# VH-VL binders against Methylated protein MJ0556: the designs that were tried, part 11

Target 1, 173 residues: Methylated protein MJ0556, of Methanocaldococcus jannaschii (q57976)
Amino acid sequence: SKFVKLHLVRTLNKYKELQKIRVKDVMISGDVIITTPEKTIKEIFDEMIKHNISGMPVVDDRGVMIGFITLREIRKYMTSHPYLNVGEVMLKNPPYTTADEDIITAFEKMIESNKKLDQLPVINTKYPEKILGKLEGIIFMEDIIKLLYENIIKELKTLVSFYNHNTEIKIKY

## First folded at step 1 (VH-VL)

Design n09 (framework fv_navenibart)
Fold by ESMFold2-Fast, scan of step 1:
Structure n09 (fold): chain C 173 residues (1-173), chain A 122 residues (1-122), chain B 107 residues (1-107)
Amino acid sequence: as target 1 above (173 residues)
Amino acid sequence: QVQLVQSGAEVKKPGSSVKVSCKASGYTFTDYYMNWVRQAPGQGLEWIGQINPSGGYTNYNAKFQGRVTITVDKSTTTAYMELSSLRSEDTAVYFCARSIDYFGEGYYFDYWGQGTTVTVSS
Amino acid sequence: DIQMTQSPSSLSASVGDRVTITCKASQGISSYVAWYQQKPGKAPKFLIYSASTLQSGVPDRFSGSGSGTDFTLTISSLQPEDFATYFCQQANSFPLTFGQGTKLEIK
């Protein structure tokens, strides 16, 4: 049918549009909440609760990311060892993304069975201090989901409108 | 040209410690992680741990349960791995290996030392 | 820990053969896989990273593929210098882990 053909074309075009959306278009690059390896997990727990976040990049004195600390890992040790340093608890090879990576690939990295993060650090792998890279930002799963949901709902509304209009025409004739 | 040169073979008794060195040249020492990987005779490769020479931060495989210490001397561009409380099953060739994050694709070992044979006998 | 399982454990082949070695991860690791070649008495040599990217200086008869949990190393036309043990490695998370190795032997 004509309706099915239009739907397929529209779906392919929407997917291509989504593939053009890059991490840099969605990420937070200013006021990224970060920590350092010397702080205690108790201090970081309090900061995470205050800012309503579940994870923070861990950076050295030059702004190079050296790890990532999550609320899940903090909770494991908080009751028994609240004064452990962030550097002792952090993920030292965390999943990460780059500014030019597409949001679908970034989302897939979050949901792979690699620590199930609610967010990914965004790093510059081209930075002269080549070990992990300079922190450029952070991208949240919630922001990606919101964007995908809004695009899906817009397409569904368009399809429903087309279906209702086409059905009305057929009833009249 | 990048070169990693390790110290010579060691023969140790059970319960002792061994310290292996790895001298790096041909690149900026602080730009790359240094790793230690061992291989028991006829067996596969086992990652021991790594150090960031710039910050001195280490990450160890939990299997070694506090028996391993990795350090660096930036003035001589040398990395060290010390393994204590040696057992017969620690008999292996120990390699140092350089790693970097390749364009955001994880840690891979692009240059390796020649290996140091450590024999633990009783 | 992520377990890497290679198959076969050993393989006999002749010069000119197409050889495939597989590597399976116990959980999803995206494309964070490297392949290494090791000859007796020598350190491993870096061949492939990010599952399919060939390291500079490695002959183009070597190729890698795969994503998620299943990965393959292929040698399109085996040469005498290719007889060695091959290892896969996951780079997704710590501790970094290797497959048990596949020994490629002359038939």
Scores: ipSAE 0.000, ipTM 0.480, lowest interface PAE 15.8, mean pLDDT 82

Design n10 (framework fv_navenibart)
Fold by ESMFold2-Fast, scan of step 1:
Structure n10 (fold): chain C 173 residues (1-173), chain A 120 residues (1-120), chain B 107 residues (1-107)
Amino acid sequence: as target 1 above (173 residues)
Amino acid sequence: QVQLVQSGAEVKKPGSSVKVSCKASGYTFTSYWMNWVRQAPGQGLEWIGQINPSGGDTNYNAKFQGRVTITVDKSTTTAYMELSSLRSEDTAVYFCARDLGYTYWEFDYWGQGTTVTVSS
Amino acid sequence: DIQMTQSPSSLSASVGDRVTITCKASQSISSYVAWYQQKPGKAPKFLIYAASTLQSGVPDRFSGSGSGTDFTLTISSLQPEDFATYFCQQYDSYPYTFGQGTKLEIK
């Protein structure tokens, strides 16, 4: 029906609006939970559990991100080598995003990563070929999923419900 | 070989504008920020502003806000600094400089300087 | 703005001397300090970044130290080519600011 087609056009328009949302509009920029390479994985494991997070940016004294440590990598070594330092276990070339990147691209980086990240570090990089850059924030997959649900999935759910119960509406004389 | 080559000396009258160029070569132009710094005769260094050639993002020292415009031409790998409403106190050597920023192994480079003299 | 204050403003020394120049920031800047050398009529030369990391190609007689608000540049054994003006710079926040400079002169 024409109603269905119009609603699909609205869904596409909402997707286009969603594509204009930048990482900086969604990210956590204050109080980012970070670590340094000299900490032990035992210390960081406790912090991750306490804050209910599965990863942390690893930064140096300059605030430059030098890696990313995940709960998955920590868990692999915790029972045998709990005193390994973060710098030896961390991902040295993690996926990352920037403040001005769109949230759909950031989401795709998380989904397509073979490291299966629940979040991405947000960095300000002056050298795009390297992961090194000042840490500006962190963006969580859950926050992006919530935006996708509210802007796309909820509308599609409404459309599907309408189609299942009544596909013909007399919209004018 | 990284090289930053600036335009030649300028003599300007008060109230006019000057546009200084900085041609970059020997590296990927869009991978590094470009800064402009000046030095009045016998004085220290003063940061004017910077540009990201990749996106065109700029950051200016508030002292120059409204009078300075920094731009780039990616096709010629050239950065420009235009300073308007010139005063005698704008007499200085103007330098472009590649920003090392957060990288740990690059050597930062400076242009040779452009002398701008503002006199009646 | 973060103010950078150098001490001394000028210093006379002899070849072979150990020279120390200090730089104080008006607020904490962690280790975001760079040091430059400038000879008359020339552009500044980058020496040190992150307060203590020596740039490639810079002689190892140069060293930097400090964190927070107090920083030092040391030349362990002064050479004839080291007579120049030295500047510190913070790059923690905009606007980037420089110290007033320390002129190192032959005694």
Scores: ipSAE 0.000, ipTM 0.459, lowest interface PAE 12.8, mean pLDDT 82

Design n11 (framework fv_navenibart)
Fold by ESMFold2-Fast, scan of step 1:
Order: sequence, then C-alpha cells, then structure tokens
Structure n11 (fold): chain C 173 residues (1-173), chain A 120 residues (1-120), chain B 107 residues (1-107)
Amino acid sequence: as target 1 above (173 residues)
Amino acid sequence: QVQLVQSGAEVKKPGSSVKVSCKASGGTFSNYAMNWVRQAPGQGLEWIGQIIPIFGTANYNAKFQGRVTITVDKSTTTAYMELSSLRSEDTAVYFCARTPYDSEYGMDVWGQGTTVTVSS
Amino acid sequence: DIQMTQSPSSLSASVGDRVTITCKASQGIYSYVAWYQQKPGKAPKFLIYAASTLQSGVPDRFSGSGSGTDFTLTISSLQPEDFATYFCQQYNSYPWTFGQGTKLEIK
C-alpha cells in the first residue's frame, strides 16, 4: 500500500537523523565511576552491587584508560579468587567509542560485542602515546535505548493523533 | 569430602511458599558459590540462582526474580531457597549444587534433591 | 538468555561404541561449558569443565572439545555404566543455562 511505502520512507529518514546524534551528545563526562588496576575484584564487586552498575573503566595514574572491568568477568573468579586484582581480570582490549562517533554505531558495538557490554568507554584516541587513550566519558546502553524509545513513541503518538483527528473530523461531517 | 544434605519432600497448595534447606556436611562454604537448580518430571535442568556465602550476595534467574530468595546461615553451614506464589509448573525436584574453586564454574557436589509437588 | 541446544535428543548405542554428543550455544561463550551425567533418580554428576578439562576421577574415555558456539562430548569406548542422560551447561553469562539433554540408550 501507498501508506506503507510512505511510512517506510519516513522510517529511513528518521534513522538517518538518528545517525547524526553523536556520542558526545548523550555520554556522561562528569562523575564517571572508575577503578584502578590494584583494587581487588571483591572491592569492585561490592561497589558494583551497591551502585547497581555492571562495568567500570580501569584507569592508570595519568587518567588513561588501560582496560574495562565487567561484573561478568568478576563473577567468573569471585567464588575461587576474590582477592585477584582488577588489573588481572579486566578486559585489556575492550570495545570503545569516541565523542564524535554516532550513537547507532556505538549501540551496535555494545550489541555485537562478544562481551555483551551495558556501556562503552568514550576515549580520546588523539593521544597516541597511550594504549587506549584518555578517558573522556562513558555512554550507557540504557540511555541510548531511552533515546530511541522516545523517538519511536513520538512517531507513534503522532500517528495516533493523526488517526484520532481524522476520525473526529469524519464524525462531524 | 563435602556432602550436601537437603530437607525432605514438600506438598504445597498453589499460591503458597516453600523453603528448602541445603546443609554442607564435612566442609565449609569458603571459596564456593551455592546454586539452586530444578528439574521438572522428565524434563531438563533449570538454574534458579546462586549465593556467594562469604559475601552474602545472591544472583537470580530473571524468570524467578521477585519470587525467589536465596540465603545462607554461616553458623550452621546451611543454604536456603524460598520460592513464593507457587504454581503447578513449579512441581519439580530442587537441587542445591556447589561451584568449587578447583573445578571453576562446574558444579561438582550436588544435594540429593528435594521433591516439591504443587497440587490443588 | 543464551540457549543451549543438544543433538541428538536421544541416541541408541552398543557397549564399545564411540559416541559423540553436540551442544550449540545461541551466541559465543568462549570455553565456558560444563558437561554432566545424570542417571535415573540421581543428581547430576560433574564430568567436564572449561569445555575440555576432565574432572578428577572421571574415566579417560570421556573427553570434551570446542570453543565459541559449538561443543562436543565424546565417549571413546562406551561402557555399561555410561548409559545415562548427558547435559551441557554454559557459565559465560547469567542466567546459567543447560541443554535439553541427550539420552544414551542401549541398542
């Protein structure tokens, strides 16, 4: 149907508009919960449970991200070796994003990662002397989902309003 | 070495709760997670959740979240699983099983099982 | 949730046969797979962890292999006491999930 074809075109245009939204527009850059490689996984497990978070960037003394520690990785060792250090358990080559990357690409990185991350570290790769780069922030999957959900709901509400308005006009005639 | 001994069979009405115990005999809860797994008659195994006794922290399968509570009493080396709002589909044998250090995340010591029957 | 699918659901074999049971994960789980044996009316018995590491006291005829999504349990020369149901389990992510089981029956 003509209506279905018009809807598909509008959906494609909406996707293209969403692709213009960048990580820096959605990320958290202040008060990022981080850890350091010398902490024990027991300490970090307790913090993650207390704050209801599933991952943390691991930074060195210079503020450079050197890894990423997840609740999934911690749980693998917690029963047997609760006093292992974060540096021993962390992902040394985690997926990451940058401030200028679009949110759809960032979301895809989270979903397609073998590690199934709930968040991605945002790093500045312009500091080439450092392994992963300076930590600039963190972007949460939940925040991306909320943004996508709000855009979907807005579109649905617009369609509902259109049908309701047209129905009311027809009744008046 | 370590043996897990579970409480006896239970028959419950729909909507009620059941609390199953699992006592570690001949060992401790150190360096272990205690798991609860169920098996409906003639069916496969389903993981309910686990507790890490040294921390007192529990993790549950989302299917049971809000209905299940796993606890431990370190003084008696006993783990408990309480399941509420029982349905006929909860009829199963409930096992406790340990995940020990030397076998990583394999469950090497299992309780004998507790049969829970939910009937109207 | 990660789905674990075993194949076959049942298998008839004779003593002395080489038997293979496969287990497929719906997504990558590295080598975080355990195998269990269950006899009627009994609790499961732990056989293998980390896909290929044999538990102490388990006979050498049992072996495991695989990584990623495809895993195999092999019994090189089936014995009378091996007729049982076998389950695979992933422990890469919560909730931990089991395959539906493979019942080994006497031919």
Scores: ipSAE 0.000, ipTM 0.448, lowest interface PAE 18.7, mean pLDDT 81

Design n12 (framework fv_navenibart)
Fold by ESMFold2-Fast, scan of step 1:
Structure n12 (fold): chain C 173 residues (1-173), chain A 120 residues (1-120), chain B 107 residues (1-107)
Amino acid sequence: as target 1 above (173 residues)
Amino acid sequence: QVQLVQSGAEVKKPGSSVKVSCKASGGTFSSYGMNWVRQAPGQGLEWIGQIIPIFDTANYNAKFQGRVTITVDKSTTTAYMELSSLRSEDTAVYFCAREYRSGWYEFDYWGQGTTVTVSS
Amino acid sequence: DIQMTQSPSSLSASVGDRVTITCKASQGISSYVAWYQQKPGKAPKFLIYAASSLQSGVPDRFSGSGSGTDFTLTISSLQPEDFATYFCQQSYSTPLTFGQGTKLEIK
């Protein structure tokens, strides 16, 4: 039907609008909580609980992001080996995004990763010799989902409700 | 899967220049840094420099600064290393190598090597 | 420049032996060390990254350890195909530098 086509067109237009939203428009910048490879997982576990965060970029003494450490990974070792260093437990070569990448691609990286990350580090690739891999910020899956819900999922729910109501009416007559 | 294929062997006179090519196929060439490393007969590996194709930015080992130029042709996915003012000590096998991850200066793919002989 | 020194320069071993090669950096480089295997006439093969992480497809008899200035490559049970030259590399800062190599020979 024409009505169904209009809602599909709206959904596609909202998706195209979302593809124009860049990571830099949504990410948290400036005060990103980071750690270093020599700290113990006990230290950063306490820090994560204190700040209500589930992950930290791991940065070396050059300011280069060398890994990412998650609360989920730490929990595996906390009771048996709390003094393991972050560098021994961290995800090396973590998935990451850049400020100019679109939020849909960033979201796909989170859901398709083997680690099912709920956040991605945002790195700077403008200055490859000095600051390639330097942390610019962090983007959270929750913030992307909120945008997806308002712009796409809400429209799809409206369309599904319309379809279900019309199907119900037809079977009565 | 990434494959790096280099140009053939060269024999050069002292004072001349040599330009070696490294063509990448498979995978994403432009997003990874391409490095040049040489090995003199029976000796260890020596880093010459790198280029990040996506940014067209080259960095050189100071030992070679002023006589080495690394370039890239993105349309043919080919990196080049040109070394001028050749000396007998430049006799070596020259390798191109790709970064394991962008900005991670460890190398997962290597070209087969190009032998450059500098002799009078 | 960071200097990388390997020990020994060469060693002889038999199939089944445990072999350890060491690499010392002239200054602290955290875990920025790679290990490569090179066979005569061939390009180096990537074995270990970040001092201790095994590259996909490399046999699990290879392992790396160390941090700071002292690093080791271990082959737990030497196989015939393992006779080659091994190089360490620091990736901490440019210029990138390699150890002089350790030639592993059949006893």
Scores: ipSAE 0.000, ipTM 0.475, lowest interface PAE 17.4, mean pLDDT 81

Design n13 (framework fv_navenibart)
Fold by ESMFold2-Fast, scan of step 1:
Structure n13 (fold): chain C 173 residues (1-173), chain A 123 residues (1-123), chain B 107 residues (1-107)
Amino acid sequence: as target 1 above (173 residues)
Amino acid sequence: QVQLVQSGAEVKKPGSSVKVSCKASGYTFTGYYMNWVRQAPGQGLEWIGQINPNSGGTNYNAKFQGRVTITVDKSTTTAYMELSSLRSEDTAVYFCARESYYDFLTGYSFDYWGQGTTVTVSS
Amino acid sequence: DIQMTQSPSSLSASVGDRVTITCKASQGISSYVAWYQQKPGKAPKFLIYAASTLQSGVPDRFSGSGSGTDFTLTISSLQPEDFATYFCQQYNSYPLTFGQGTKLEIK
């Protein structure tokens, strides 16, 4: 059908456009909420709740990301040891992405993470640091999902709706 | 107030090593990276390397890799730079400099410097 | 390595003059540039970071501008204490590199 063919072509074109979208086009690079290894987990727990975030990059004084701290890791210690330093609790080898990586690969890293990350730090790996790389931004899963819905899922929903309607008519008679 | 006080002038033979110290005071020593920079007579500034005093982690300019070792002593709040296999072209004033980080957009800078240590390499 | 090239290498000026020193990076470094002032026999003094942000205590006659590869340091009305050598520095990538310096001398 002409309708199905047009929507298939449109969906494929949207997917091709999506494949060209890079992390730097979606990430937050300004006003990123970060912390340092010397802060206490109680202090940053309060900040995470205040700002409605579940994780934040841990950077040293050079701006190099040395870890990532999440609400999940904080909650393990908050009741018993609220004054532990961020550096003692943080994920030392978190998954990360780079500005030039595509958003599909970044999304897959979040989904496949055994740490249940809702975001990924964006780092510059050109620096010869032994402690990850210089922080450039953060990318949230919710922003990728919204972009996927607008560009792919919405078109697929339209196509599926059309298919179901035609299938019902055929089965009825 | 922040102060970085370096050790005195050194005169060394080619092939030997030199160890320059930088004693920090007036701030939390482990909170700031320490950098080493040199300046040959009448020349510009050349970055040698850096150390995180908290972790002991170092980064060296590839030009000096294998000849330079940067260390810290937390108990005396002192950073050290040791340069081995000295050549006449290593004759320079060596500076330590504290690195202050502002944020990931604006980055960092060398906000306080030691007075410099003159190292002369001659036969 | 990122090469930082300053122009001019030396400049003669009079008190009250407007002076501009330029710095070019061999590749894009965003705004990750600092400027330092060095007087004979002294350690460098920090002036500017992030290309245009003045360090606290630095007189407002000093200003910086630029992004990408081209950067400038301007002194709007030169004072006697401003005669010195000025260095730009990139901190975008390792190794950290400095310009060769611009010597500002009394005319």
Scores: ipSAE 0.000, ipTM 0.478, lowest interface PAE 15.6, mean pLDDT 83

Design n14 (framework fv_navenibart)
Fold by ESMFold2-Fast, scan of step 1:
Structure n14 (fold): chain C 173 residues (1-173), chain A 121 residues (1-121), chain B 107 residues (1-107)
Amino acid sequence: as target 1 above (173 residues)
Amino acid sequence: QVQLVQSGAEVKKPGSSVKVSCKASGYTFTSYDMNWVRQAPGQGLEWIGQINPYSGGTNYNAKFQGRVTITVDKSTTTAYMELSSLRSEDTAVYFCARVYEDSGYTWFDPWGQGTTVTVSS
Amino acid sequence: DIQMTQSPSSLSASVGDRVTITCKASQDISSYVAWYQQKPGKAPKFLIYAASTLQSGVPDRFSGSGSGTDFTLTISSLQPEDFATYFCQQYYSYPLTFGQGTKLEIK
């Protein structure tokens, strides 16, 4: 029980520390691959395959992000209407995050969107008037999950193993 | 007291990988982000990426995404940068640097002494 | 990516001279600029952050100024130990970027 209590305390402390981890600690920085609403879904499907990516921010002629297009949305139309424009298929007013936002909030935005997003665009918001400015980078759900595995799930796995095997462990402290 | 000590010079063949180490001492290793920066002969500084040693979370320059991996070993207070698929243009001095942050401003202090990586066949 | 361009690429000066090095950002970065000094064969050394705030221990002959896109590093009376390459860096937005460097040479 001392073993179980120790690992439970460690797990709770790791969760609290995860809330302090920011998007800037996980994101890929720099120019992300973007598209415009006038391109066809066939064109950007080919681009996504070429670059091994599953999503792209959609920007207008002002350079403002107006949408986000994913392989999942493209696949719905590719067989029947490969020449539909990106603007017709994209997620309008997509969720986004900022470098200083915590990763739990970013993760929740991905799962709560109900659009099965694998990533979020990162927008620079150091100045309020530039909140919809150019992209600072991208954060992937995969990278957040890896971090959760190392910091939370691994500890939980140890506790589950102890419970299932009914192993007595000698603890000195 | 605060010091970053890097591993020695490396000579590598094209297509191979190199792993450079950076051992920290004199401060709480997990309290500061660690950055990697390179400098080709006679050229300027180029940011590769950073790691949060507490969480293991990384932020990579997209230019190196897919070829670079930054890791830490908390028990030895050492950060590592591994660069794969080496090309001649990867010949450079590679530096680690601690990130200091105050009131939203960040800067690099201290820096490691640098590790020369030469890619030649 | 934010591009940082320094001018001049090299400068020859004498001890006692007033030296100015400029750095231009490709977009508005407010005051999110740091300056570093690098001597041959050595790692860079931090000098200034927030465009104008000197690190403790850096001589007061060094000063920084500027905001937005145009920044300057000034050495009011050059000393022998000041001959080095100087780099500006923006930390307004990721990825972090540096200027190409200004080499300060003895005349």
Scores: ipSAE 0.012, ipTM 0.635, lowest interface PAE 8.6, mean pLDDT 84

Design n15 (framework fv_navenibart)
Fold by ESMFold2-Fast, scan of step 1:
Structure n15 (fold): chain C 173 residues (1-173), chain A 124 residues (1-124), chain B 107 residues (1-107)
Amino acid sequence: as target 1 above (173 residues)
Amino acid sequence: QVQLVQSGAEVKKPGSSVKVSCKASGGTFSSYAMNWVRQAPGQGLEWIGQIIPIFGTANYNAKFQGRVTITVDKSTTTAYMELSSLRSEDTAVYFCARETYSYTSGDYTYFDYWGQGTTVTVSS
Amino acid sequence: DIQMTQSPSSLSASVGDRVTITCKASQGISSYVAWYQQKPGKAPKFLIYAASTLQSGVPDRFSGSGSGTDFTLTISSLQPEDFATYFCQQYNSYPYTFGQGTKLEIK
C-alpha cells in the first residue's frame, strides 16, 4: 500500500537522521554536577539525592576526569564507612564517549556496560598525558531515549494503527 | 537566575586593608570559580585572582601575591577579596565575576555573571 | 604572562557600518578567548567565548573568529546601543589577561 510505503520511507529517513546526531548535539556542556576525589561519599550521596542524579564525573583541579562515581558504588560503603573519600570508591576506568561519537553508539555503551550507567562522561582525548582526558560534558540515557521515542516509536505507532484497522476491514468483509 | 551583589563603596587610608564582599544567589547545579577584577579610573581590566569553591583553591596574579586573600563562605554563598597595604594606585572599581566551567572546553571559561562593582578610593 | 593586544585602541563608526576589532595573543591560546562589552559606569557584559560561541541573548550581528594567536570580533551592522568599549580576554593560563580595550565611538 502507498500508506505503508510512505511511512516505511519516513521511518528509514528518521533512522538515517538519528545516525547523524552526535554526542555533542545532545550532551550537557554546562551546569554539569561534578565532584572531586577529596570529598566524602556521604557528602556526594547527599548531593546526589538532592539533585536526583545517580552519578558524577570525578575531576581534579585542572578539570581532567580521573574517574566516575555512582550511587551503586557508594551504597557498598555508606553504612560502614561514610567518610571514605570519593577517590577511594570511584570507578577509575569508567565507560566514556567523545563529542563526535554518534548517539546510538553512546547508548549501546550505557546499556551493555557491566556498570549499567544512566549517563556517560564526554571527554576530550586530545590530552593524552592525562588519565582519561578533559571533561567536555555528560550525556544522559533519558535524552537519547526521548529522541528514539520522538523519531522512531511514534512513527511505528502510526504503522501499527494502520495495520490493525486494515485487519479489521478484512475480517468484516 | 544568577545574581552577584557586592558591598558598598570604601574610602581607605594608605597602608590600611579593605575587604569587599560578593554575594551570589541562584544557580546550584554547576561547578564555578569566583574571580576578582579591578579597573582603575579610565583604565582597562586587571585580573586579581580567583577562588574555586569546590576545590578550596585560590589562584592569584603574581602582581598581588602576598597582599591579596580571596575566600568564600559556602554557607552564605559569599566570596570575599581582602587587599592589604593599600596604595593610591589601588584606587579602582573592584568587580567580582563568576566563571562557569565549560565542558566543551574542559575548563573554566568565561565570566558570565558580574557584580555591579565596588569603588575603593585610597586617599590620605 | 600572555599579552593581549587589541587593534585599534579606538574606532569611530556610524550606525549601519561593519566594524572589526582584532586581538593578538603573545603565544598560542587555541580558542580560549572571550569578548566583553562595557558601557561607561557599568560592569562588563559577556558576549562571546571559545573565540566564536555567542552567548544566548546576544544579537547575531556580533560574531567572533580566530584560533591560535589572532582573533577578531565583528559587528556586521552597527546599532546605536553598540557604542561601548570592547575587551578580549584569554583564559588559557594564569594569570588571566585582558586586551587594553577598543573604544567604539559615534562618528
Scores: ipSAE 0.000, ipTM 0.461, lowest interface PAE 16.7, mean pLDDT 81

Design n16 (framework fv_navenibart)
Fold by ESMFold2-Fast, scan of step 1:
Structure n16 (fold): chain C 173 residues (1-173), chain A 121 residues (1-121), chain B 107 residues (1-107)
Amino acid sequence: as target 1 above (173 residues)
Amino acid sequence: QVQLVQSGAEVKKPGSSVKVSCKASGYTFTSYAMNWVRQAPGQGLEWIGQINAGTGNTNYNAKFQGRVTITVDKSTTTAYMELSSLRSEDTAVYFCARGWYRDYSGYFDYWGQGTTVTVSS
Amino acid sequence: DIQMTQSPSSLSASVGDRVTITCKASQSISSYVAWYQQKPGKAPKFLIYAASSLQSGVPDRFSGSGSGTDFTLTISSLQPEDFATYFCQQYDNLPYTFGQGTKLEIK
């Protein structure tokens, strides 16, 4: 039917438009909760619980991201060595994104990561393959999923609803 | 408390060379690049070159290639810029400036006070 | 080399004014632009990197914007200490190059 074809074309066009959305359009750039390598994992554990977050960028005195610390890694040592420094426990080569990367690529980095990250740090780097950069923000998987749900899944639900209605009418006759 | 302190003013004659120093303090010297930038009267800022203070690797602006040498002394946390075959057009204030990327500097977050070099006969 | 051209070369303004300075690159440099302030007899002072990221300790009346070839530095409410020369710098490619400077003078 013409209606189904038009709706599919519209859905595909929406997906193409989503590929134009940049990390900077979705990320949190102000008041990013960060830590430094000298703080203890106990301090950071308490802060993560207080703010209901599962990870923090680790930055040096220049604002350069040098690692990423997760609640998962903290829990491994918390009971036995609560005064270990963040720098000793952090992920030293975490996945990251940049402000101009598209949100689909950022989402795929989270999904393909074997570290079960709920977020990616957003860094400003001239040479992303060689050097870490200054922290500019953080992007959460939850925010990307919400955006994808609203724009793609809602559209697909409309199509499915139409299909089911048409099938029901056919059965009645 | 990052500080870059440069050597004093120099007056040189054409054809000679000048060596300017920049003593760094308040940070890990080998973790940053050091750059040299000059400012001639009536002109804008002109980048001369950079050095990775940890490795000694240098990159020079082609305009100065063959005339400039940038070095570091890790024991005194000092960077040096030597410019040879001086011409009157080399009269300028010379600044050292810290680059935040080791190998490619990028932008310059701290600057020395400047060293005036005058080339006159 | 990438050429950086600033506009205007000089600007007269009064305390409290909103001031904008523009910088144009001869080719696309993404967001790899820094801004500096220089007062007479002093070294340049770092203000902004990545076109729009304000260095810690710099007053929030300063802001930067732009991408590609066109960049702007804005001072939302000019203060007496802001009268200075401002320079843009690209760091997309070596050699690093600066604009010619914009001198901000008291009207």
Scores: ipSAE 0.000, ipTM 0.483, lowest interface PAE 14.3, mean pLDDT 84

